# VH-VL binders against StAR-related lipid transfer protein 7, mitochondrial (STARD7), part 2

Target 1, 216 residues: StAR-related lipid transfer protein 7, mitochondrial (STARD7), of Homo sapiens (Human) (q9nqz5r112to327)
Amino acid sequence: FQSSGVQHHPPEPKAQTEGNEDSEGKEQRWEMVMDKKHFKLWRRPITGTHLYQYRVFGTYTDVTPRQFFNVQLDTEYRKKWDALVIKLEVIERDVVSGSEVLHWVTHFPYPMYSRDYVYVRRYSVDQENNMMVLVSRAVEHPSVPESPEFVRVRSYESQMVIRPHKSFDENGFDYLLTYSDNPQTVFPRYCVSWMVSSGMPDFLEKLHMATLKAKN

## First folded at step 1 (VH-VL)

Design c07 (framework fv_imsidolimab)
Fold by ESMFold2-Fast, scan of step 1:
Structure c07 (fold): chain C 216 residues (1-216), chain A 122 residues (1-122), chain B 112 residues (1-112)
Amino acid sequence: as target 1 above (216 residues)
Amino acid sequence: QVQLVQSGAEVKKPGASVKVSCKASGYTFTSYYMNWVRQAPRQGLEWMGMINPSGGSTRLNQKFKDRVTMTRDTSTSTVYMELSSLRSEDTAVYYCARDLGYDSWSGYFDYWGQGTLVTVSS
Amino acid sequence: DIVMTQTPLSLSVTPGQPASISCRSSQSLLHSDGKTYFYWYLHKPGQPPQLLIYEVSNRFSGVPDRFSGSGSGTDFTLKISRVEAEDVGVYYCMQSIQLPLTFGGGTKVEIK
């Protein structure tokens, strides 16, 4: 049992030593911007913009993979632990695939206006490969047209892969989160600074605490 | 309810400057970008530039870069477009137009001023 | 600068007949945010221009359903299913993906 009792190290994103040119569709390299006790944060430039794709590698030893996964899927509970949420509603469920379309309205830091997202969320538990996957991507939906009340984010992608240290129901796992969006802002550098210094760290800490509270 | 009211027609000599005003009402002035667009009889619509009324920052068409200045006065909810070194080719109707984007420009010009005719004699 | 080319320069239609106007951009107007920054405006003499279609195919508030926009990338079309007297004027396409914002040369639509 070579993998049993051995620390599992998923591949880390490659650090960027200097600016890599994006030529002929080549991927730009990852740059580590934060190294904390429970997670590491990298970013990679989105070609043609002042925006970034983010990647988080995190580890928890005090909650189970299933609890962490389920807390993220619980729309009602997220409204309770995520203070930035103005509205979060499931608009449509596909009974065959289990995919859900959500409308999410969130505060952005002053002086930015609130944003809304319409996105499809898909999730799976892969017992053969011992992983749980959650993916989300912006979509258009006729029931939620653009409104002058909020700035619509049309470019949004999120993918999280959770890998247990032992089992889905025992404490301990690693996760890899890859995230990008375009908030349509005149303050892209300010938005990037906020995301790295408070947005992402605060979200991840609140998610962890919410999982601990749900466990009890 | 939203209104953009522009200053009256102007007649200028070549080499002079003109300053056109656009007074906004019926909405939060600082929440929307304001654009300036002109229409000359022999040419189509031409974008001159935009201003963010909140901070006063501008993005100007390079064709007019050294001749056009855009400013605003938040106390009167008014934007201004000043064009210097006037030529006969600057004879046009000048419009202010609100951009529907909240804190970034979008290109949705949803409300326009009535237009200001500037005539440069030649 | 992105160049916007409209065809035809002018169009004369009998009332109730359809009309079609084309616009071509020198570069793709699709942004990484998934939006295509392309618009149609109508300009009548003595009146300010008015927004007709935004983001290729969306009718602006109050615009009759006889107007429709389509296209992708660099090629765009505005169709009027049946031209009415009030539709006369000069139609302009516009892009906002890159500064400076640029308009097409215009297409004059007249009845008769």
Scores: ipSAE 0.000, ipTM 0.406, lowest interface PAE 20.2, mean pLDDT 83

Design c08 (framework fv_imsidolimab)
Fold by ESMFold2-Fast, scan of step 1:
Structure c08 (fold): chain C 216 residues (1-216), chain A 122 residues (1-122), chain B 112 residues (1-112)
Amino acid sequence: as target 1 above (216 residues)
Amino acid sequence: QVQLVQSGAEVKKPGASVKVSCKASGYTFTSYYMNWVRQAPRQGLEWMGMINPSGGSTRLNQKFKDRVTMTRDTSTSTVYMELSSLRSEDTAVYYCAREGYYDTSGYPLDYWGQGTLVTVSS
Amino acid sequence: DIVMTQTPLSLSVTPGQPASISCRSSQSLLHSDGKTYFYWYLHKPGQPPQLLIYEVSNRFSGVPDRFSGSGSGTDFTLKISRVEAEDVGVYYCMQSIQLPWTFGGGTKVEIK
């Protein structure tokens, strides 16, 4: 059951049939939309929408897995390095499951209104399989009702798996991020274009720089 | 159309080294880990190790760690497996195999090279 | 190392009849991410191994629906509903939850 080894998983999926969905729901083909020095970005259509699920495969050799993981969990630090954050607060922690519920308010590019997210986040450090996992999904929470000043995002999922090249505390790792949300916009094509060309790349590059500056 | 093409058969003497190549085409070379698996005559499949073509990092089976080196050349989309201090027990067919990724399922060895026979004899 | 034990060592099957192959792991292949890191491969004479089933029960592209995988934890089964001549070869199970990746000893399937 327990393992000291780890599975490496590059994000580019095996070729899949595009087009019609059968009753089982065939998966759409991934399309590579960006190939940068430190990461590759793919997208695939979400059936019935103008939106996409995104996948990022990245590699860093100048930061440790633990530093990268901890920077993502540090809400106070994220408010300092992520200029789009208006608000980011932990509103509840579940002692039994170890999960956290967060309220996140973020700028979107003009002419879109700012969005807010209420999501549950759970994370784990798997020493046996030498990986770190961070998962998030939108939830409803009674202490954070919808506000007319922000558009509430109800569909949001994110999963990141970090795999060290050596150990959690030595430089070098690969990560795989899968991400989707529905910002409920009348400009879906504009939003998709921004996400691919700016939103996602800028976030990842700033996260890397923030990790280089952090000490842990 | 994913294809892995390996170098040709080798005959080596005990104590020598052999370097087998595997040239990838039909996909983004740096996005998939490459594994090496061998099969000695009348034996089963044995995993030797894997390489991340993007960073060049490797994970090696402890059985081979002192004798095996895995490298890659991103300009030619080629991975290499070098095995030193050869013994007669190293006579085997050596395969490269790509580690695929599936959103809902896992990371199987989904495409394999044709194999390279390495014969170690005096 | 995780030990993978296959039974039987060999099967001789009349064409059109079913075949069943078992694989047992020395420890659970279920990861904390909810996935079971278990696969089936077919190795035909003169060809490289080919992937049949990944993550217990998912058929790889181009694999006929007469092949099915099932199981959980430590016990896994590959079934062929009707064996055809092209199915001759050695079948291997594999785990990739713990390094080193390990294979079963193989099950040889022959036509009677």
Scores: ipSAE 0.000, ipTM 0.434, lowest interface PAE 18.7, mean pLDDT 83

Design c09 (framework fv_imsidolimab)
Fold by ESMFold2-Fast, scan of step 1:
Parts: structure tokens; sequence; C-alpha cells
Structure c09 (fold): chain C 216 residues (1-216), chain A 120 residues (1-120), chain B 112 residues (1-112)
């Protein structure tokens, strides 16, 4: 009868099949590794590695979807609120598709070397389905060759979907972030531990605080 | 070099309004919040509020919300703090202070202060 | 509002001797982002206030090594290892975890 259609409490992610036709079709299970007031964090193994794909479901009621979305797109502002950023620059823009290629250099916890990422980012505002989407994936770009100063991350994917509780310009939304990368570390267990305990939670908390500060 | 230069001293009668200016230079004006802090004679520091110069949005101390207005002019890189219905208790030095978005409350640069005297 | 209680109200220090100032907040200043939103400011005669210490223990640019901040949660201390004439002024603690931002009542440091 009076279906609201909006879920404010994070649901448990369901297992998904690998999608490889010559595999057994074995489902990968999501494991919850953190349950905080404003978000839940899950992980699942990346086949053939000691690394994980991460999924975050979060809810905020004190900022708007548009503010949260715009803060993530603002590279100059990110350099101000993200203390781990060493360099973040737009290398190329494709006028036709609206895609941007970025070069991102970031601190990693000692004793790991700093990493750099070259990735393409595309975003969309889907008015029909009332959602905002931000997708990023590692690419190669001739103007940003590998440097001995940093470890190049070649496997990186991030997707965030933001769904308003009411509208893009009113406080309240849910978001779903799916993230994976391969930092090419000889300490994968340490890196995984850091990501879960500090890296991901700290990033999300700082992003929220940055959005609160950017309220215009 | 970052500088915040405030308007000169004001003498006002009770019931009047005062508008203090703070002109910023040496950095991107719209990239930092601006705070207003006052100090009455023989009293401590008191936070009045802040403005985001990029959009003009403000967060005000409830104590002053009915009397204080904060605005900015991006063409002159200037913020303004207007306090109305002045009382003798509003006699104070008023400071603008730049705020870091990385760490709210990190007032790294301050204006020189503007003395506002409210007397009959 | 978060109440910041600062002690002592004033202290007179012989040049070269240490000084210690305490500040207590009515609730924890540790945010879920891992940062403690706590600062020390110095207000010298004839000058605007200046930032001394940010995030509990970090010295602001140009602040001498003789200044150190420490503490966690609700209890914080500012120490000056050797007070010099240029250190005269009123010291204020401040929190910014919650609006309105609030200052301690101030500690006046004088030379004997």
Amino acid sequence: as target 1 above (216 residues)
Amino acid sequence: QVQLVQSGAEVKKPGASVKVSCKASGYTFTSYYMNWVRQAPRQGLEWMGMINPSGGSTRLNQKFKDRVTMTRDTSTSTVYMELSSLRSEDTAVYYCARDSWELPGYFDYWGQGTLVTVSS
Amino acid sequence: DIVMTQTPLSLSVTPGQPASISCRSSQSLLHSDGKTYFYWYLHKPGQPPQLLIYEVSNRFSGVPDRFSGSGSGTDFTLKISRVEAEDVGVYYCMQSIQLPYTFGGGTKVEIK
C-alpha cells in the first residue's frame, strides 16, 4: 500500500557468480568486516590473489547527494581534505564522452612505497532513475609513463552509486561504493589490514566532513 | 603572502548597526572559510560564526543569529560582518580569521582586528 | 555547547622556568575520522591571536620547540619548557568538533 521505496538501513550484499563461462560458476561471498553507524564495509576475495574487492553501503542525512557528488569530482578541493594526496591532476578531457583521465599519487602506510594511479573517470546524473554514478578504472596514458619514484597501480576499479532519499538537493541519501585495486605489495595481508582498519574508514569520514564544509 | 586587512575603528550609539570588512589577498579567496571572533574588554575570545565565500552560506553562533549577518563580495575578495541592535556589551575587538578545510578551526591567518565601541 | 575549562586563570613565571596550562572539555574532542579537533592560540598584547598548536600536539609553522601540546579525549596540556619574554600573553584552548566553536577562558602568562 504505502511503499516508501527508500531503504535507509544498509542491506547485506548478496553473493554473485564470477561470470566466467569456463568456471564452475562458484559464488563469491561477501564478508562484513566493519559495521559503523553511518556505513557498513564488506569484502570478498579476488580469485587467484590474497587481495579483496570492497563494498561500502552508507547513509547520510546531513548533506545533499549533489554536495557529496560534487566534492568527489572537485580535484582541487580533494587535495585540501585528503592528506594522503601527493599529486592529483586532470591529464586529459574527452569533450564528446565527458570522461577525464587523472594522475593520482598517494601516500601508503610505512613501510610501503607511495603509489600512483592513472585512471579514467566518468560520471553521470540519471534524472530518470534518480541516481548519480561515478566510475573510475585504471588506464595507460602516454603522457604519464611509469616512474621509479612510485609504484604504478595497474589494476584499479571504483564505482559509486548515490540514491537520494528525496531529491538531489535535499539532505539524505544512500550510497554504494565498490572498490578494488592491486597495490603490488609484498605485504598483502598488512595492506588489507590497513585498508579495513584505517584506509577506507578514514577516507569515508574525511569525505563526509569535507562535504559538510562545502555546504554552500 | 597571505594578508587579511580589516576596516578601521568604529564608534556607534546603542541601537545602531556596524559593518566590519575583511579584505583577503595572497590566496584563492573562495577556497577557505572565513570566521569572525570577538574579544570584549577583559573577556575571552568568542566565536561569532563563519561564511563560505564560494557560495555565501553561513553558520552562526545561536547567541548572535538574530543580530549578525555575514556576507562576501567575490569581486573584491572581501567578507563583511554586520552586527545590529548594538549594546554596550558589544564593545569589543572583532577579528576575521581564515579557516582550513583540511582541519576546521585551524585559524592560520587573522586580520589585525577592528575596535567597535558602543557608547552613548 | 561544549564547555572548555582552562586552568590556571593566570600564572607568573620567572624567565627561563617552565610553565604548564591545562584545558578540559565537557565532552570528547575525538572525531570518528580519527582527528582530535583541539587547538591552542596565543593572544599577545597589541597583536591578533595566533595559532600555536593544532590537532593537540602539532606545532604551527614558526612556533618554537619550547612549546609542546599533549592530551587526549577531554584533557589537554600546553607546556612551555623555558618561558621567554616574547611568550607573554593570554593562551586560549579551542574546540571545533561541534558548532559553535568554543574557547577556554584564557590563561594569562606574565614574567615576574
Scores: ipSAE 0.000, ipTM 0.419, lowest interface PAE 19.3, mean pLDDT 83

Design c10 (framework fv_imsidolimab)
Fold by ESMFold2-Fast, scan of step 1:
Structure c10 (fold): chain C 216 residues (1-216), chain A 121 residues (1-121), chain B 112 residues (1-112)
Amino acid sequence: as target 1 above (216 residues)
Amino acid sequence: QVQLVQSGAEVKKPGASVKVSCKASGYTFTGYYMNWVRQAPRQGLEWMGMINPNSGGTRLNQKFKDRVTMTRDTSTSTVYMELSSLRSEDTAVYYCARDRYSSSWYPFDYWGQGTLVTVSS
Amino acid sequence: DIVMTQTPLSLSVTPGQPASISCRSSQSLLHSDGKTYFYWYLHKPGQPPQLLIYEVSNRFSGVPDRFSGSGSGTDFTLKISRVEAEDVGVYYCMQSIQLPLTFGGGTKVEIK
């Protein structure tokens, strides 16, 4: 334990050996791709594809968990700070559960086509376990059928867990983001290279700066 | 109803700068790149660069990088191309043209009407 | 820079006769995504250029079926099966696989 606000490494998942599972039934190991001041980035192959599931472990000491959480839920504000957003709107909200269905259209790096996502977003503040959770997954919705204008992403999952160092309203927390999607591209090596070297680091930095800006 | 409407013709002296505008309507302005292409008399089409209206980021043809600035104003859905240190060889019709990155890729699917820039003493 | 070379420089065509225009690139326009980033545009007198063909062989909306594009790699052809008076103008090929975007020198089509 270090008093300097050390970042904790997530445990690396191990291949399961239970039952009569073939090697194809075992989970791949995480490999570290990037080790930066504010976060560590890991990936593992998605079996049968040239795509990866990504995991980010990050730490901030200058913003509160609640501010960081709320900035991610604010769709109007995200359109202002996320330069890749073409469209982001809530198309349905379930009053009882608070679950939201969103339509998100985003630029991909030149020369890739723009993608659109229809996904359900659920969030919870778990006071007992001192954590905030945001989960999203692709769904179909009759109000937003597939369009020839954009490439529909049908396989998308994201989970973020935010753990305060002190409280939800005091500066300092760790977060763990795990996500995967299949953007239906035939040159995934370019997409992977962009995402690792530019896309993901840029998104995380802009999200942090947006949270700082919203704080004031 | 996609329309790109450009500013009017201009006459400039050598060494001056010109700023051409292109106002977009009928689509989500920030969702598509905007390109600038010129045609000098008796010459072909020449690409100058592109701008992402959402971010303001540009990709410029190296031939023009030291003289061209591209900007946008999202409140008026307008892109601008400014060319400095004008020479007689810059006399041309300047076009804005939309670049649609979608499931069917249509570069320059819609063009502005063109702006004639004449550089003379 | 990718160099785009068009032939011929000009064509004079009797109405109703076919026309063929060629374009060659200095390197392959086939991308690793399986698409060929090659396009044809028509610049009619007094009008801005218009998109005719995208990704080698696909007609843009509103383009008559007498226009067809073909080719692969570095060698491309635009054919007009029956040239009409409204088809007069300068035809340009373009590549977008690599920046800077580059156009061919143009082929002027006129009626005899």
Scores: ipSAE 0.000, ipTM 0.501, lowest interface PAE 13.0, mean pLDDT 83

Design c11 (framework fv_imsidolimab)
Fold by ESMFold2-Fast, scan of step 1:
Structure c11 (fold): chain C 216 residues (1-216), chain A 121 residues (1-121), chain B 112 residues (1-112)
Amino acid sequence: as target 1 above (216 residues)
Amino acid sequence: QVQLVQSGAEVKKPGASVKVSCKASGYTFTSYDMNWVRQAPRQGLEWMGMMNPNSGNTRLNQKFKDRVTMTRDTSTSTVYMELSSLRSEDTAVYYCARGLDYGDYWYFDLWGQGTLVTVSS
Amino acid sequence: DIVMTQTPLSLSVTPGQPASISCRSSQSLLHSDGKTYFYWYLHKPGQPPQLLIYEVSNRFSGVPDRFSGSGSGTDFTLKISRVEAEDVGVYYCMQSIQLPYTFGGGTKVEIK
């Protein structure tokens, strides 16, 4: 793997983001919006919307893939390191497939109201292809109906692929995160600006620090 | 094994409907779009439409929009294509094909074996 | 709709000789993202179509080096440097820049 942005392994493919029926159905160009030492952030327009799909390529050499993966799966620990979390609970768990349905409530920056998400999360450790995968998408669940207290996000997708430099239990890996949601805001430009300048960078930095702290 | 397995051949009368199935295995069903492509005898390939199995949303070729319905069953990893008001010119081999959005690339990388639909009186 | 025109309609090739197939689109297949949404597929008798070339010139996994794609904008070529018996079939070009996705009429390759 290289900081030059060259990947020696292919990222896991994802279904096409659907826009208007009349759209071309093809990807817009990725635009790099942030280039930091440990990660690069790109965005591209979701055709037919005012929103963006985000892509993060990051590299760490001081934590293991398994530590980073497990910190993201640990809902109790996330409530401790992610100050924006109001509520994060596993609603339903399928022990055979490993799929979990979660209810997540999070602060958004003023003047936006807090949002809640009901989503299914699936994760896997692929020994053959030497990667770890975490995928989430919004779903509906009868135990968590919409509430006037929070704005329900009905469109949400996240996919992260973690690829070790050596092994799952040795320091060093690259990750690729693809993310999109529709927060249903009347301030889309402000929300996009916040996501790029603060939301995503702060989240990634806190996640790294949380992983370092959990390592001990 | 990564594969798409389609339902068997069908013989229909003009005006009837046909429903072809495509069962996916060996990969995450909801992570790839499913396309339908047909080939009439001595004709070329013709794209009918696609479905996102995660959302259920479809994008259909306008030529078929009034006659084609695409659905899926996530519990069985199966996509269905139903074509109504059949005509003799609908006689064709119907293929399902997985649409792969691989970073910056897009293509049909995996195809079903095909289902022959014959429309005759 | 984007019209894809292939030439020739058929081609008979002596084994070991080269073959060249052309495809022309009615509109540019170059997207604003810098990519050209153009592909070559091979349809062998009794089998489903298989991907040979994606994004003009990239060989799909397992495709022999004797296959090469080139072109830009509206004019594309598939070359087979040394045709083998297993290369018999109908070759189709395809575009996916605009819905509906469209294919060329096909070029049948046969061995003499």
Scores: ipSAE 0.000, ipTM 0.412, lowest interface PAE 17.9, mean pLDDT 83

Design c12 (framework fv_imsidolimab)
Fold by ESMFold2-Fast, scan of step 1:
Structure c12 (fold): chain C 216 residues (1-216), chain A 122 residues (1-122), chain B 112 residues (1-112)
Amino acid sequence: as target 1 above (216 residues)
Amino acid sequence: QVQLVQSGAEVKKPGASVKVSCKASGYTFTSYYMNWVRQAPRQGLEWMGMINPSGGSTRLNQKFKDRVTMTRDTSTSTVYMELSSLRSEDTAVYYCARERGLWFGDSYFDYWGQGTLVTVSS
Amino acid sequence: DIVMTQTPLSLSVTPGQPASISCRSSQSLLHSDGKTYFYWYLHKPGQPPQLLIYEVSNRFSGVPDRFSGSGSGTDFTLKISRVEAEDVGVYYCMQSIQLPLTFGGGTKVEIK
C-alpha cells in the first residue's frame, strides 16, 4: 500500500510593518509595497541612502520552471520582449565555471539618463534541493570602460530562486527575487516610485508573457 | 497588546462541518500569516495549514484531503478554518497561531489563540 | 514528510535539577541560506502552547535564561539548567524547512 506523501511548497515571505521595540527589542525593516494576483513586493531601506533593496515572491501555474529559467538566460530573446533594452551582450564566458560577464544598457524614465551595467551572471540547477538559482552582481571589466553616453551602475545585485510545485518540466512554481541597485540619480524618490509602480511590475509581467510565448 | 480570540466550543455529528473563527487585535492583521494547529485528546500537535490574511492565499496539509478551507475577513480582522465531513478522529482542540518571520520560510508561532474544543460524536 | 522524533517520552525531575530533551529529524533542517529551521514549544495544562526557542538557539521574549537550545543538522537538544514548578508541561520540537510543518511527539516534564 502506497503512503500518500505531500508535495511541499515554500511559504510566502512575511514583512514586518510594526517594530517599535515590540519586536523582541529589534526593528524589522521589510515592508510590503504591492500585493498583486501573481506576486507580492516588499522593500527595505539601504542604510545611508534614499534607496531600497526589493524582495519579490511570485507564483505561476501556467508555465514550467525550466521555461521561465531559460527565458531569463536567453539574451537575444530578451532584446525582443524587453523594449527598455538598448544593448545586451555577453562579453566574456568562463568555460570552467560557466559564469558570464554581460554588458546591459537600458532606458530609464524621463528625466533620467539611460544606465549601463557590467555584471557577472552565474546560474545553477540543484536537483537535490529541487531548485534553480540565478545570481548577478556588478563587476568591472577592461573591455567595457565607463562612457559619457550612459550612467554606469556600480552597485547591483540580483538573486532569484525558483522552486517547482512538481517538476522542472511541469507547470507551476514559486520564485523569490532579491534585488538592489544604486542608479546614481538626483531623483531618488522619483526613481523609487517608478520602480515600485511601473518598473518592477511591468518587467515581471513582460517576463511572464515572454515565457508563455516561448512555451509553444 | 496582541490578542487572538477564538470562537466557543462546538459539538457536531459525524458528517457535519464546523467553522472556527479567530479574531486578531493589537497588530496589523494583514502583516502576519495565521496558522491552524490541532491536538486530539492525549495526542500531539498537528499542523493543518496557513493563510496569508493580505491576499487570502493558503497552504494546506494534504492529509485532510480537501476537507479543510481557510478564509479571512479583513474588515473584522478575523480568520476562519472550516473542516467538513467530520469524523470522531477530528475531536480535538483547534488553535490559531500567528506566524512570524524576518525572511522567506522563517516560520515560528509567536502568539496563539486560547483554543476551540470541537467534539464529534454520534 | 519530515519525521521528528523526541526522547525521552517523559521526564520526572527534582526541583532545581537540570533536564535535557532531545529531538532528531529524519533529514537535515539546515537550509542553503545558512539557517536551521527548528523550534521548541512548551504546552502547559489548560493553556495554549507557547514558543520557547526559535532557530535552534534563540530564546523568545520573556523566556528565562535557564532554557537553552543547541544542535545542528538532524540532532537538537533543549536544556533546562534548573527545573522549576512552572516548567511542568509537554515540550514539542518543530521543523519548518518543508511543508507540512511537523512536530515531535512531545516530552512530558513533571516534578518528582
Scores: ipSAE 0.000, ipTM 0.420, lowest interface PAE 17.3, mean pLDDT 82

Design m01 (framework fv_pozelimab)
Fold by ESMFold2-Fast, scan of step 1:
Parts: C-alpha cells; sequence; structure tokens
Structure m01 (fold): chain C 216 residues (1-216), chain A 124 residues (1-124), chain B 107 residues (1-107)
C-alpha cells in the first residue's frame, strides 16, 4: 500500500539478508534483544569475536525528523544531555560535503577504562526520497594520535536513516540505526550485556528527551 | 520464469547418507539464498537450512550435526546431504528460493519459488 | 525455538463461505509471518508475506492481519480451488518454524 499506510503503522525492519547495505550475506540471523514502546533492538554475532552488530528500529510521533537529526549533529548540546561524554570536539569540517572528523571520549561502565574514538561523520538530506542519513566510521587523524590515557576504538561504524511520516518539519518519523564497534575489552560479555541493557537503550531514550527539550 | 527441480534416490537405507540436488532454471543461482524444507507423510513442514550462493550456510539446530548444504554455481545447482538417516527422516523434500532483502520493506525469508518435492523413504 | 500454533486443525466449509484461520507465536515476532497454501500432492505456495502483504498473482479474497503474537488469515468468499491445507511461518528468528497446518475441507 502507499506511504500513508507506513506512517500509521510502521512495519519493523526485518533481519538482514543478501542485498542489504552491508552485503555480508545471511551469515547470522538478527535476534531481538529488546522490545520497547519507541524502539526495538536486535543484534547479530560478529564472526570470530564475542561482539555484536546492533540494529535499532524506532518510531516517534512527538518530535520532528529535523529536530531529531539536528540534535544528533549538535556536539555542544550532546555534551549536555549525554552524561557519558568526557570530550566531543569537531577536529575538521568540510562544510560543502557535510563531512566532519570528530574526537569523542566516553566513559565505559566500571571496571572498564574510558575509550576514545576518532571518526568521520557524513550527513545528508535527501528531499527527493524524503529521508535523512547520518553515517560515521572510525578513521585516523594526525592531530589525534593514540594515547595511553584512553583505549582507542579502531573499529566503529554507525549508520542512521530517518524517514518522515509526513514531512521533515512535522511530528512523526521512523529511523533505522545499524551500529558496531570493538571496545578492545577483556570483559566482552559484560560489555555486551551493558550495551543491550543500558548503553543503547539509555542513549536512545536520552536522545529522545533531549529532542523534546530542544523543541521547548 | 524461475523453476526448481529436486533429484536424487527415492530410497535410502538406515544409517546411510541421504543426498539430494536442486537444479535451478530460468534464472541465476547467484545473489540469492536457497533453502531445503521437508514434510514427513501426513505431517507439517520443517525448515532444514539455507545456503547463500557464496557458500555460507545456516542449519536448523535439530539437524545441524547431520546436514550439509552445498552450492555449485557453474551448474546452477545446490544440494543437501543428511547423514546417519533413520525412519524419522522419511519425508517429501522441497527446495525453495528465499526472497532477497529490501532495506525499506525489511522483508526476508519468504519462499517465492518451490520445487515439486521428492519423496525419500528410509527403509531397509 | 519459536513455536507456532494454528487453530483450528481442520474445518469444513462450503463455497462462498468466509473462512478465518488463526496462528499464534510463542513470543513476539512483529509482522514477520507468512501464509502458505498446500494442495494435496503439491508444493506449498506463498500467499501472504509480512503478515498482511498479498503476493503478486494471489486473489484479493485472501487477507492477512495481525502483529506480535496473534495472526489471522481470512478467505472472504471460499472458492473450489481454495480447499487446501494452510501453514503459517515465522521468519523472525532461526530456525524458521511453521505452524502445524489448518486443513480446509469441503462440507
Amino acid sequence: as target 1 above (216 residues)
Amino acid sequence: QVQLQESGPGLVKPSETLSLTCTVSGGSISSYYWTWIRQPPGKGLEWIGYIYYSGSTNYNPSLKSRATISVDTSKNQFSLKLSSVTAADTAVYYCARDRGYDFWSGYSDYFDYWGQGTLVTVSS
Amino acid sequence: AIQMTQSPSSLSASVGDRVTITCRASQGIRNDLGWYQQKPGKAPKLLIYAASSLQSGVPSRFAGRGSGTDFTLTISSLQPEDFATYYCLQDYNYPLTFGQGTKVEIK
């Protein structure tokens, strides 16, 4: 049926198979690990590790796509609503392409040490297909070499697609987030448990609340 | 128009290996998932496993220790081997194509084309 | 594994009748449910995917509804060619699991 049907009762994205954006094939089935009112969380094993790739499908009806998108891009505001952030700075920005290199330092749950990430972020608004896209990937940058003070995360990828129910400036949208990283930890089971039960859900809920507060 | 056809022996002795081949015509085996499903006489359907055209597999845990699925892209075929068979493995065996993923629809694992099925009887 | 339970196991109906078959999952499977029709001696045929989406070429008298754990397949006006066994399939998690089947018989 037409897009109007999706706006009323958005279908949840299914398990990843052949032809998906990461093109890995149907190696492992996505397993749902959390079913909440505003989002559902799946994970699948990363072969050869005790770690997972995560996928989130979420829906909000009380904030606009543009507000949600902009809150994620606002590094100063993120430092205010995300209590785990120790440092978040834009190192380099290309305003024409929308490409940014960021240095992000974050708390991890005790007993793990803080991690730092250097990553490139690209974002775009696709008016023709009525969607907003945000992608991030770990990179190296000469102004931020590895430091013994923090554990450098070298494997990090995040991709979010936001699709409005009506328009970018009216309340209501769905989003699909695919995320993975390797925190270089001797406590992989603990880290995975924390990510599923606290890390990811808390981040998404705080992001929603931050968007509502920015609206006011 | 895609068509699938199963082939292999109709009778297998207990403790031996059941071997079936599915031939795909009217389309390429490449870029799709291919699955085996079985149905014991008078009973329901049971999913056995899949193979991606590159060789990656996933099996029903109940059959994982005995089942092997393989693919031969040059012949446009994929095959099932099931070892150490017993009378409980007597069934009609179907091969089927597993529908590809679409990012926005999110749809996967729908069997849009099926072979006609082949009866395998396990008996001495 | 996710257990799929169909009700009823069989039913008798006449041409022109409205027929409803139900399928229940042992846990939430969103809309990751398909319906398949199997006629005696034939391979199953896909009717509905994603709980409510009609497969190309399938008559509009077939309709699927539901999400989460409870699903229905409705045939609005039963035709002679609709006498068959119907199976639901969850494709939410591996292993993929079918319901036990519902046989629709002529009265």
Scores: ipSAE 0.005, ipTM 0.466, lowest interface PAE 11.4, mean pLDDT 83

Design m02 (framework fv_pozelimab)
Fold by ESMFold2-Fast, scan of step 1:
Structure m02 (fold): chain C 216 residues (1-216), chain A 123 residues (1-123), chain B 107 residues (1-107)
Amino acid sequence: as target 1 above (216 residues)
Amino acid sequence: QVQLQESGPGLVKPSETLSLTCTVSGGSISSYYWTWIRQPPGKGLEWIGYIYYSGSTNYNPSLKSRATISVDTSKNQFSLKLSSVTAADTAVYYCARESTIFGVVTPDYFDYWGQGTLVTVSS
Amino acid sequence: AIQMTQSPSSLSASVGDRVTITCRASQGIRNDLGWYQQKPGKAPKLLIYAASSLQSGVPSRFAGRGSGTDFTLTISSLQPEDFATYYCLQHNSYPLTFGQGTKVEIK
């Protein structure tokens, strides 16, 4: 499980060096692939693969941090607004830490097989640092063995940090989402293109609309 | 609320080593970058360097040969030593917490500052 | 090192005025820019990070704009507590560098 983390941990010293390697004045090796009104999307290659790590920086002024955070955590509501979800269930909760193990099954575009994820999720609200953090990573769990129906994603990591402009209960915040996975087999190039041009933007727009609806 | 407090000598003689300590209260020193910034009287701000709580440092090239930043997690403190001082090192010295936007590799902004401590270099 | 140049170095204004301060980077820094307010005898205070994001607790009359090399801080209706020196800071690359400051004085 993750540490008791009330906040996202800073990167190790090696990562600091990587962050300022660009001599042209671009600090990161991240490539901006989308610049929209409510969010910016970057990607960078995962060495040795045809896959990308993605980073989203977004700003909303019409919903509260708490509403957005709660929508991330509400598995029943996600099944209603996220049409790609086949199954999303909490398998196990650790009473002491509040960590949850989830089984998530999701559609991928035809002709790709659907993927399933078993992952541990940990979240925290840090009032002192004025932020909310949600982290997830793939794990193995004996209650959910691999199935021939789905491709098991064994390498998955997601971190989202939400930082209010004012308070947790007033409209306005920034968020940063860093996402990576390796779904076991090399993606066709067209599927990588789909993720960037359609998949991730559509997900983010639906998440915003779901949060706005939850407001009422 | 996180609070930072500088402490050290108000007067240092030329050629000596300036030593300042920043005490962090109201929060853990772990999982953040901690920085020193100075301001000569009537002038602007100059970044000195940072330390990550694990011990990694980065310094302004103009001060790198003379500056050493260290961290003591057991005391919730970090410190600056600046050797071979001259009158040009007379300044208010600030310590600050350096937050990264959501764990991005590079520091993004200084969200908490100490009150500053004036150091005069004079014989 | 990235050079940060602010304009003007000082200005005089009255309560209720719209004040605009500019900051120019010698090379592209994306949106890696913060604005800080310093009152006499006090430590600087963060107003804006990532060029345009208001820090929690900062009044909405403060607004930041810009990306790349050209940035502005606007105070839409100057209040008595806003008379201070303002600094921009680039955090795109090391060493971190501040502008020289803009002093906003009472007319």
Scores: ipSAE 0.000, ipTM 0.429, lowest interface PAE 14.6, mean pLDDT 80

